# Miniprotein binders against Phosphatase IMPL1, chloroplastic (IMPL1): the designs that were tried, part 3

Target 1, 311 residues: Phosphatase IMPL1, chloroplastic (IMPL1), of Arabidopsis thaliana (Mouse-ear cress) (q94f00)
Amino acid sequence: VLSEVSDQTRYPRIGAKTTGTISPAHLLEVVELAAKTGAEVVMEAVNKPRNITYKGLSDLVTDTDKASEAAILEVVKKNFSDHLILGEEGGIIGDSSSDYLWCIDPLDGTTNFAHGYPSFAVSVGVLYRGNPAAASVVEFVGGPMCWNTRTFSATAGGGALCNGQKIHVSKTDAVERALLITGFGYEHDDAWSTNMELFKEFTDVSRGVRRLGAAAVDMCHVALGIAESYWEYRLKPWDMAAGVLIVEEAGGAVTRMDGGKFSVFDRSVLVSNGVLHPKLLERIAPATENLKSKGIDFSLWFKPEDYHTEL
Short names: E, the ipSAE of ESMFold2; O, the ipSAE of OpenDDE; V2, 0.75 times the mean of E and O plus 0.25 times the DockQ between their complexes.

## First folded at step 3 (miniprotein)

Design A18 (from Bx with T68I D72R R75F K76L D79R)
Fold by ESMFold2-Fast, scan of step 3:
Structure A18 (fold): chain B 311 residues (1-311), chain A 83 residues (1-83)
Amino acid sequence: as target 1 above (311 residues)
Amino acid sequence: SPEEIRRLAEAAKEFLRLVEELARLGVDPELIQRLADEAQRIAEQVEELAKLDPTNPETVRDLAQRIIELMREAFLLVRQARE
């Protein structure tokens, strides 16, 4: 377990302070089983022949995404029939009066999956009253000829694990020595243009900025200490729910890109190793405030109706 | 309910953004038109439901689920096109 006091003195913790009647260990057991079950579906698909037509690749991605989601849903429903589930693009299943909301991304990094590029994942997080309680991400590594997986997990207050071993964010204390990660949405709006400028600025002053293409993987790499930060505009709850808890439990910091308190339903995220967070915000927060002044909407989104939150 | 209708409106806005991105990527104009027509049909149905004093909760839920499924398809299509 990592010291929660240190993180809380600088930025509010986002992890759930309690998980109600279900223990963190029990939530973790089911989250890990769900993510593993979805990953088994994805692993069966990684070596399927790629149709050279656009439609063939699109069908493979869609079929794999849906099959992985079905497998994950079966695990969750079998263990917690009364819980609420939020799937990709906001599909809601279950009881909206539940305090527990499962945020599922059955295939994060679909472009990478389509090409056999080894940066995609299955991501499963569960929230208690709006705050992350437990998480698991199964990352696909190796690529063609040598596919394997690496499993990340965390509970609120319980620390973060990679393949059963405790992990911690890096201690890098200067941007000039940092490896950074970002991502870009599909829409080429002012947020996209602003982030391209941030990419250019940070590339000039750091050891480099990566664009790997899978948000859950990117956040897990920060938690593992092999990158110092990840930021992106316009992420959805299923993109973030698991990864943000894993970063925080590895000793990292999580905020909105304006430096405000983060919620899974926010439209931007900045995760870091903590010590660099203020330095990153010196550039990122003014850019984000400028986007607000231009009318870009940063209000909460995809929060299910009637879902009770303590944000 | 007003909150469910707002969530549906948010989903519809994101769906329209996906349709616009598909157009920018040069995706089949016929497919783009079909998606735009369906989005408008859903928006019209949401507007009609908002005018009724008892709103049928099942109908609102079915419309929300329908738009979300179309958004998922459009989103995956955008990802594929950007490859």
Scores: ipSAE 0.000, ipTM 0.238, lowest interface PAE 17.6, mean pLDDT 83

Design A2 (from Bx with R34A D37I Q40L E44F Q45L E48R)
Fold by ESMFold2-Fast, scan of step 3:
Structure A2 (fold): chain B 311 residues (1-311), chain A 83 residues (1-83)
Amino acid sequence: as target 1 above (311 residues)
Amino acid sequence: SPEEIRRLAEAAKEFLRLVEELARLGVDPELIQALAIEALRIAFLVERLAKLDPTNPETVRDLAQRITELMDEARKLVDQARE
C-alpha cells in the first residue's frame, strides 16, 4: 500500500504528493540512469593509481567530479530538455519555469574518493514543486582492488529499494543501543563547536557515532537500517535531496535539527528511524536553538529565484 | 533462454509506457506509484536474468516465473485504475 496524500504523521512528510504529468516510473527510470551513468564514470576513476603529490590527487578529484557531472547532465537533458537543474556549488541550468528541479551531487565524499576510502556516492534527486519526487544514490563499497556498488532508489509514496529489494529503517528504540552518524564542515564556527559537543555527548550514551564523510551514504545507511540516525549542520540541497526521500520512504523521519518541518533548502537535517527521533531532538533541538541565538543563519538557501515551490 | 529474457524485457518496457500514459491522463497518483514500484521490480529482475548463464535453466525458470507473477499483479492494478 502506498502512503495516502492525506496521512497525518508525527513529523510532516516531505515527499511530493504528485509528480504532475510525468509518471513516478519515468522519473525513477531517468534518475536511476543518471546516477548509474555518473557512477560508471566514478568507477573508471577508482582504480587509477593515486598520485601522492597534492596537485595530482586534487586534479583526479576535480576531473572525476566534472566528468561525472557532465555524464549526469547529458542524461537529464536528453530525457527532459525543459527541466531545471541545480548542480554542486549552486550552478543552475535550464528552464526556471519548470516544476521539476534536479539536485545533483556527481561525487559526494570527495575526500574519501581522493584517498580510496570506501564511503562516497553519486546522488541524484528530482523535486516536483519543491518536494522530493524520485531519488537514486549509487554507493561505492569495498575499496581498492575490490570496488562494488549498491543502488538505492525511491519515489514519493512508493517505498525505498536497495538493489531492487525493499528496505526499512531499524526498529531500535533506545539511544544506548543505537549507532549514530554525523558530519562536520571545514568552518570552525559555533555550529562546528556545537556539533563536536553533540558528538561527545552521543558517543557517551550510544553504541558510537560515525563520521564517514558522505551525506548521501550516511542517509542511505539509516534507510537500510544499519544506523539509527544522521544529523549535520550546513548541508546544501544537492547533499540532501535524494537521501532524505530514501529515508522517508524506508519509514524514517526527516526534520530540521530544531525539529521543524524540513525542506531540501534548509541548512540542517536530522534523519532517523522515526522511533528515536523525539529522543534525539531532546538533545539536538536546544543546541540548535542556542545557535540561532548566537546569530547562526538558518534561512533557506540555494533555492532558484524563479522556482515555484509548495513547501 | 536469451529469447525468453528478451521477451520479458520488451514486456516490461511496454508496461512502463502504459504507466506513463495513465499518469498523463491524471489517473490516481497512489495507483500510479504502486505501478511504478512494480515496474521497477520487474526491471531489476530482467537485468538479473540478462546476466545469468543460460545453461542454468532452473534459476532462469524461477526468476522468469517471479517476473511473470509481478507483471500479473501490475496488470491487475492497471485494470483497477481503468475501472
Scores: ipSAE 0.000, ipTM 0.126, lowest interface PAE 24.0, mean pLDDT 83

Design A3 (from Bx with D37L E38F Q40A R41W E44R Q45L E48A)
Fold by ESMFold2-Fast, scan of step 3:
Structure A3 (fold): chain B 311 residues (1-311), chain A 83 residues (1-83)
Amino acid sequence: as target 1 above (311 residues)
Amino acid sequence: SPEEIRRLAEAAKEFLRLVEELARLGVDPELIQRLALFAAWIARLVEALAKLDPTNPETVRDLAQRITELMDEARKLVDQARE
């Protein structure tokens, strides 16, 4: 049933209730340093020539990604030598007995980076027993001739910041006044087709749907209040761990696309300003259930074997 | 398995060689740029797969599938270019 409410519908919080023996402030200090250090590597590379040859484009992306990852890993290992780290594409380093799992995307939006299009980021999140505890995302803005960054950060229960200032999701309460964001994988399967249909439907009823190509940026834009929602199928933990905490701490809502409680190991995410969340789920949840009936696998993925979670 | 990872790495290298040949033939620069991006992602996934502990079968399976899917999409672009 569709019913308007004066207050936001409450969804289960995904942020960690405790951070164990390491304080939220200390985790925040290290995630910010890690993200900043990776971003410095990326910033050095943004003005390098974009050769049209295969070697030039491929090497620039790969070299920048690897160098950023190495810089981030050095910061994390120096501060927490016994923590577990999950890098992009499932690279795992460390002891699975650790309660702390670092989810690192050293260059989110590699296609955008390759083209010099200003929508890419360095994203670093840390989980405590499977739940986001602290996060930082460094977004690249401006583009050629005017590159700059803005830094997002959050701790569980501590609120969200952009460049040191508190941020909050928008108060937009109608889909017809909303700016929405989505993304697509490279696979042309039922999930892709379903999301293309959602893209069409939401384009018809909203102010528009954007496809920018960097999940961490998209989630930070929802947290900043310049977009009302972001959803996507088949994101990996490193795509989501930082951004979902930043959205939640900015006052937003985070669920699976079927409306269930979200974990970073789930294969779908819907983030919003909270107020619109039930209205978005009215269209998104049935579409997601339909994908399950067609045999699309939504089981947890990329969770390190033996990593202890309280999901 | 080590043999499966090796076969994927070889397939990725062969694809990179093919992209280089297309660039030498003077194929559309826009197409070469797109193929180079696919090549970069494939190379990254293959490297991630090579570093994985065999005791993480879900991650191994997902990476192998992603590599195969990207290879298939890239081959379609190559076939279109050769039309």
Scores: ipSAE 0.000, ipTM 0.198, lowest interface PAE 19.5, mean pLDDT 83

Design A4 (from Bx with R34A D37I E38R Q40L R41W E44F Q45L E48R)
Fold by ESMFold2-Fast, scan of step 3:
Structure A4 (fold): chain B 311 residues (1-311), chain A 83 residues (1-83)
Amino acid sequence: as target 1 above (311 residues)
Amino acid sequence: SPEEIRRLAEAAKEFLRLVEELARLGVDPELIQALAIRALWIAFLVERLAKLDPTNPETVRDLAQRITELMDEARKLVDQARE
């Protein structure tokens, strides 16, 4: 008897097919060092006193974010002085003619960090001609009095690792047995309302939907196989670049929320264990198409003006 | 505690000197770069320890452990260079 073949719909891979003149292993070494270096800055700050006033928490977040960013930038620039870097807020540093674009989130989950809630991360991804080539995410776990970290990494075509061990998405094949994750932006428009409705619907039919507040952590949890899916509208490139590659290399699927081919510069993402992807899209894709009909803009964003892509 | 911080700072300076010596001996450029980055990071963490208020012994311990871990990683790279 021949082995059974999966009948699940395959989705286009988003990882870079080549990394040009720099090997995937070399990119991974630098991405891991950059993420680890930023994480050390964040670890120094996790036990600092938390002020109850909004202003005090905001200052701690800003100081930590900027210190982590500076540490990451130093690592990247020392190794690849001619590469292009996209930081949060759309800030661009370096050579715009470079095929390599570093997407850096020095502190993902800033509200969680501010409160000492154990769901935040440092996320570093590098793209080659617009496609993810290497990635690392350092997740903070434990919480007050017991902080620790967990390191995720991947290269395009190389698989995904957690603390040096190969990881794979879950094999859960029914929404009724799935643990799902989503997130919400600050803008309360039709996309926000639509995702609140999806949250309600999926909460009723699954084992639950979590809103943890750190996109890179959420995607890494899908890659690790402890959640089945994550989706969100209007994430920026620095929110997604590392996590999407880690999911894909762990055997997961990555698309836009309308089911189309994903780019780091798209305004929606759906990641899953692959098996559930078509079932999730049956509900999510029509909702996303309806938003387009209502005039919600899903054009590419935050792609540097002169950055050459193969998108 | 202040004496321990000073000892760590001196160890970091010695490590930077070792990286310079290995570079002079013509060790693999990529390996030298990996060592130099770790040395720079060790120096950064040691400077952070020096600025830290001694009233936080857990933070001092955690930073000292991380410096030790980075130095151990660097020693492995030095061993690879000798092979």
Scores: ipSAE 0.000, ipTM 0.093, lowest interface PAE 21.3, mean pLDDT 82

Design A5 (from Bx with D37K Q40L R41F E44R Q45L E48L K51A)
Fold by ESMFold2-Fast, scan of step 3:
Structure A5 (fold): chain B 311 residues (1-311), chain A 83 residues (1-83)
Amino acid sequence: as target 1 above (311 residues)
Amino acid sequence: SPEEIRRLAEAAKEFLRLVEELARLGVDPELIQRLAKEALFIARLVELLAALDPTNPETVRDLAQRITELMDEARKLVDQARE
């Protein structure tokens, strides 16, 4: 196996230990096809002339989201008609008693897409009993006049690939040599203000903190080893399901921002190259605990009511 | 302009909280699916609105109108749940 991962990590692994009756290889083939099919829809849209009116631009974003989602759903339904699908634009579709839950973000980084800024992606992950089993992310790079894509994929226990080549997280062991990434949601609550303060603090002690605007891309950059960590509050399952598996299979660590065991349905994520994880948690975990004491809700969210999990 | 964007973000947040509460109550799964879809569209448009140049009144007005229309649809769906 090109990307075998057998190391015991300091933090609990989140990837599924088994995928039931469907092999990881078969799940991988379908997540890759689904993500590629959605990305073809998005690629067609990036080369369309921009409308001068912003109504035309906002319609382009929502139309592209819906068309990409429809394309992805067709691939998943054709291959696994009985699986449950959690898609951002369409909500929940399918049999809630299924052990397989597809978490689909048909266009991650909509603001970047709207502006033609080259940091957005199609993200497709499949969970088995709540744990990531297979994943693919198609990242858009280059920008106007030179659009291209980079494809990431992983299976639980199978390692991570970028354009068919094995990838691994960086070995950077000091925060002062680290390039970090974070993101911010539209809700300006105590979690937002706390993360703005973490952004400021980490900017002062590291090589810099990026705010790129596409969670799946940010996590793939950690997996690729070009950044050391990514963290964010209030991400939804479709934002995280693929990226967290790709990070873990590239040798990285994944936890909640309080250091606890992560699930796709949690409201905070910290991914890193592993070796820096404890140092990052020294600052991030106390801040997250303080938010809990202020009444910020970190209970699981967006988990379908009848979906059986082994979290 | 910044105050208008803030009001829209607060309204969208209020609507998302309501959708979560209705889902917890399990009132109507199909209605909840439709409301969740509208909530996600609203969230994406609010994110887009917040990131765009606030000095462009056409951008603010267009996205604000789209958000308002989606919120109006969502309120109609909520009103259909009589529990």
Scores: ipSAE 0.000, ipTM 0.235, lowest interface PAE 16.7, mean pLDDT 82

Design A6 (from Bx with Q40I R41E E44R E47F E48L K51R)
Fold by ESMFold2-Fast, scan of step 3:
Structure A6 (fold): chain B 311 residues (1-311), chain A 83 residues (1-83)
Amino acid sequence: as target 1 above (311 residues)
Amino acid sequence: SPEEIRRLAEAAKEFLRLVEELARLGVDPELIQRLADEAIEIARQVFLLARLDPTNPETVRDLAQRITELMDEARKLVDQARE
């Protein structure tokens, strides 16, 4: 029988090994500007009146999402006119032959934004040949009467920052001392019911599981070390592209929920502080394999047809 | 399919109409906020499904079922408030 390999807890890195002709520093400058510009639009809207009628509230959310998206697009296009962008109105915008794919979420946590609940973000990530190269997330904190922002950023191999300061995942080494996070999609399928079971099981064995409602915020909280893990089924590339790089660069681990090597086009993510990752997979990976046996599709999705990847 | 997404958009509009009716009837503002919250999330999902490409039939079916369940509950609340 083979002996256990030393450092078996290390997982394959997902960040881009190179960024091609554009330096990591230049990509970082533009992702930060893009996220900041979108966040300025969102900040202008946080104190707008919340109407009792659904139409008024829906208009506020939709108008804010569109205005934030337009502001982010202007920054990206002005700096890189030939890059490919995913997650905008019309689907895919730009040159499909580009090695650079921008995954933007102009308002992550729209439910929280609609209620004035302080857990939403602007999330901007750029991939090089399918792998995260640079990222920025602007988190909204404080809530009514005291709105503020916290800015996260990372480049592949460059480490992770929060408001300009280096951040690192927690050193918590036992699930019973962990604060965990998850989220739930709107479809009530086998993946949803399976994740409700995982929520129940992890609630019983940990310090608690949170459901905050903004994937980018959830991943940034893991990177910051104030939570130990986040997992969710059915996330799209714009939900994950920035946050996964920020977690990895803060020293965390990123895999699919079956423990396999992650790409932003996968339909599930497990991020953690690294040291807890094997313990989390002991429960999560069998549940995910069971979903595959039931016919749940975990093939790659939302990868632009002609986009070249080195996954 | 575009037809299924169109049906989801129509169902979301009907749900919006029911939420507005509940607000006019003076139903609990907290309940109205929760229903509006659900409608906004559903509208965002429908928008993303329409915008990106032909979607997973499972997701479309599950959203349709969720909208139907929420609309049925909202209709019951309207009927109850009018009594």
Scores: ipSAE 0.000, ipTM 0.190, lowest interface PAE 17.2, mean pLDDT 83

Design A7 (from Bx with E30K Q33L R34F D37R E38L Q40E R41L E44A; at its last look DockQ between E and O 0.06; V2 from the best seeds 0.00; counts 0 for: pae E 17.9 > 1.5, pTM E .430 < .8, other shape alone 2.661 > 2.5, placed apart)
Fold by ESMFold2, look of step 4:
Structure A7 (fold): chain B 311 residues (1-311), chain A 83 residues (1-83)
Amino acid sequence: as target 1 above (311 residues)
Amino acid sequence: SPEEIRRLAEAAKEFLRLVEELARLGVDPKLILFLARLAELIAAQVEELAKLDPTNPETVRDLAQRITELMDEARKLVDQARE
């Protein structure tokens, strides 16, 4: 009980305080429809042959990503013609004066999708004035011969759901019993090296550290309570916007890896069950401060220049 | 001009080779997807440029400049991936 109260007071909430003129229920309905519509495209592709040329496999991934994005954009534009949309390939679409910004990852975990490894998702988040207001992630599970999905969703202040049922982070209160998750970028820079050291340290003191390969999935696993934490440097807004709200609405904590207040335009994220957040930061925050002292850029990125925020 | 079109087409072909090289090196799949989409856009612009009427040099210059700017951005992204 005290853990829940301590988490609220120690780390600022990152979700929006209001959804503006659009009700939370309406935003949730559209964000869920968008994510599910994109996931239908991905589901059609999970059974396509992968024993092909590398270029052919790359085209399959590219075509699936583009088709999922198109399907998601159609849903958003049909329901909210003037909202801003941040697309990985298309940049900024919509009215720059809008308070609403959609951060869309039409295929999170593309390497896993290419291999048929069952950890990838469609991730859709919508921000209100810079803060997550509603989110949905459709996770692919099971793998070849057994593909299935489950749908995570949340609205700011409305709690987190998986397949319509409320979910909560775990209550694990010792790192020795925690299952942790991290990810690595492909660039072997200072942030990568720092995270290899964090991986080494935490593997020795916890139940283990997983490197699963899909950021939105990793955060949903924390929200579901089957893992205790996830951290990564150098993610983009579309990788993080949905998952962070889902974790927060499941009772978890969200910060930058230096412990500062998180925004989806930041370059690092730490999510956890809350109870473990201070303990994790005791080791993660100094490592991140060391990176900053080496000149690693931690300024906001991918934030549309005219998009109004209350960050 | 025809020589300028040939130069841009060869540059686009070389860009595709670089994207394949980065894919073999295990560069971030999302970056590979972005570069592949950029290569597709560049190829489409080169094809459109080849169809333009040479008697309208302003249109040809504008499109060629757009392609050049895309190639410059692609080169920066490739350089980031190598670093």
Scores: ipSAE 0.000, ipTM 0.166, lowest interface PAE 17.9, mean pLDDT 82
Fold by OpenDDE base, look of step 4:
Structure A7 (fold): chain B 311 residues (1-311), chain A 83 residues (1-83)
Amino acid sequence: as target 1 above (311 residues)
Amino acid sequence: SPEEIRRLAEAAKEFLRLVEELARLGVDPKLILFLARLAELIAAQVEELAKLDPTNPETVRDLAQRITELMDEARKLVDQARE
């Protein structure tokens, strides 16, 4: 009886093996507090009249991003004054000798936020020596006149939670029955074109591909089991650090789009329910290898120079 | 005045050039796209103003102020990216 080696064992785990000197529970508490504090700022902003003028909208987005990040940074610095921080807006802040790196996206899905389109999120992940140790994503759901939030969280080896309830990826084992998700960057280059072809192919063979527009949200939807996979090129560490841990702790798989071992500093990510992961790679990996052959850069990026990693 | 509208159109073009420079400097693509879309929207609004009521000084002033503020922000971002 060949024990069905659960597809979960096929890919290297991306989560930290240890959370170092800080307990997983303490990290989780601060990560959740940080994300929720940022989310309070965003919640105040979502109900503001959106000035029909693009500048008013731009200013609202920029002001909200900055205010959310500042609120998150205050929580992190208050609890862990010596930790390193990588924020979307603030760049690298703190002591580079720290084993802990906080990856903060104060507002993932800025276009959605700007339009009042659901969903967008506050995403906070903390790495221990380059591997995700704890994560929290506060997703904004509903839309105008019915805004609400739900909170995703995880610790390495602790499982994934949504609003304090344990969540799991789906068990869907056929692409033809899968709902897939992808995103597109703003550069319409060869990587964009390649992903557009993947979008077309998977739209043809699956129940559909969603293009939601918030990477952390998309990953949380895979972790929640309402979608089977998400992939995208050229995400930043703060886009991915929280979501990839939440997917893995929900029982999913995380790799590069070429199927290689994933780091949050990679320029491609594929997350799935694990079961579909090989089938997805049959199409995604060759397309990604083709981009590499054309000289597209897939080297690690946005890794702090002095940050110690065990990748 | 038609001259003010022309100045706004030129300012919008300059703003687009600044956004392109930010893109070249490797500034956050999200911000660049946002700024680019903003510039396009402003340009479209200026064109509409030129067609509908070129003599509405308040609307022209509001757009001018908006473009100026965006340009200032773009310049600040350029300066930060050069640092």
Scores: ipSAE 0.020, ipTM 0.421, lowest interface PAE 4.6, mean pLDDT 88
Fold by ESMFold2-Fast, scan of step 3:
Structure A7 (fold): chain B 311 residues (1-311), chain A 83 residues (1-83)
Amino acid sequence: as target 1 above (311 residues)
Amino acid sequence: SPEEIRRLAEAAKEFLRLVEELARLGVDPKLILFLARLAELIAAQVEELAKLDPTNPETVRDLAQRITELMDEARKLVDQARE
């Protein structure tokens, strides 16, 4: 007589178990169109002169971000006029009673875009009752003289694609053979200092840690299997909503940096190839618990006031 | 009060001026975009506050508190950008 053995390395799935009245295929069609439409706006701007006047460069970034957002919003509203949309810094557009929440980052990696460095993306995710339902990320590659894009997409339970081909996380089973990624916010507080120490520690024990500067790109690289993990404190819903689903559907694991069940509204994320997830948490989770004991706030943020969730 | 709303509107305008100044000083475009978005949100909240019925003091208080919290966050980031 055998009792069921729960696999301790498996983490609760974050993807929506149902998408309600709208099919996963229809949500996928619209997230892909939205991300593509935003990316077309960004592509028009990649070869514009990088003005040596600092204000001119900031204007280029801001104008491109806003134009990309407008293009994405037009696609979403045309297809789903009653859906709720969450923009950067908590701006809410549309029907607050909707079960569908679109989390849009019209230009992820704005510093990279400003410099013409080839690590930025358009990221569009849609949640159903708080859980990721469909996602698309258009990554900009090549850089000056040879700009191109890769398109990532996923639906909850449907697997992950890159340029129409199924993708899977790597099978790397040792941190010593892993390529890891992290990122940093602008606040130089205890969370920043803690993540700098994690960066130093993991750089010493792995093949290296990258700091590329675009969260959606970083997550897609884990899903593609060209990096083993990405973690960061203080990410917002629009930074994460698409990328986390793409990782999970590629066979990866997604948790908070304390190892708890992840929500798009959480303030930390750890994504990995799954196999390495427990080994990464052995180092990351105690550091994150220590931050809580120091009074760092990890409560949910940027969840719209009237948005109904089943988290 | 009308005076409190006026002070918040003046603070919002001052914040927009500081964001523009930081852009001219070469602060990271990513931080400038974040601050510009935050400034737009603050301005929208101030406009909403100005339209509220003063016979609903709890709603006025809650919105004024949100604006104050956003302004405080914005000031911290501006101070960090200036080193």
Scores: ipSAE 0.154, ipTM 0.601, lowest interface PAE 5.2, mean pLDDT 86
ESMFold2 (binder alone), look of step 4: mean pLDDT 70; pTM 0.566

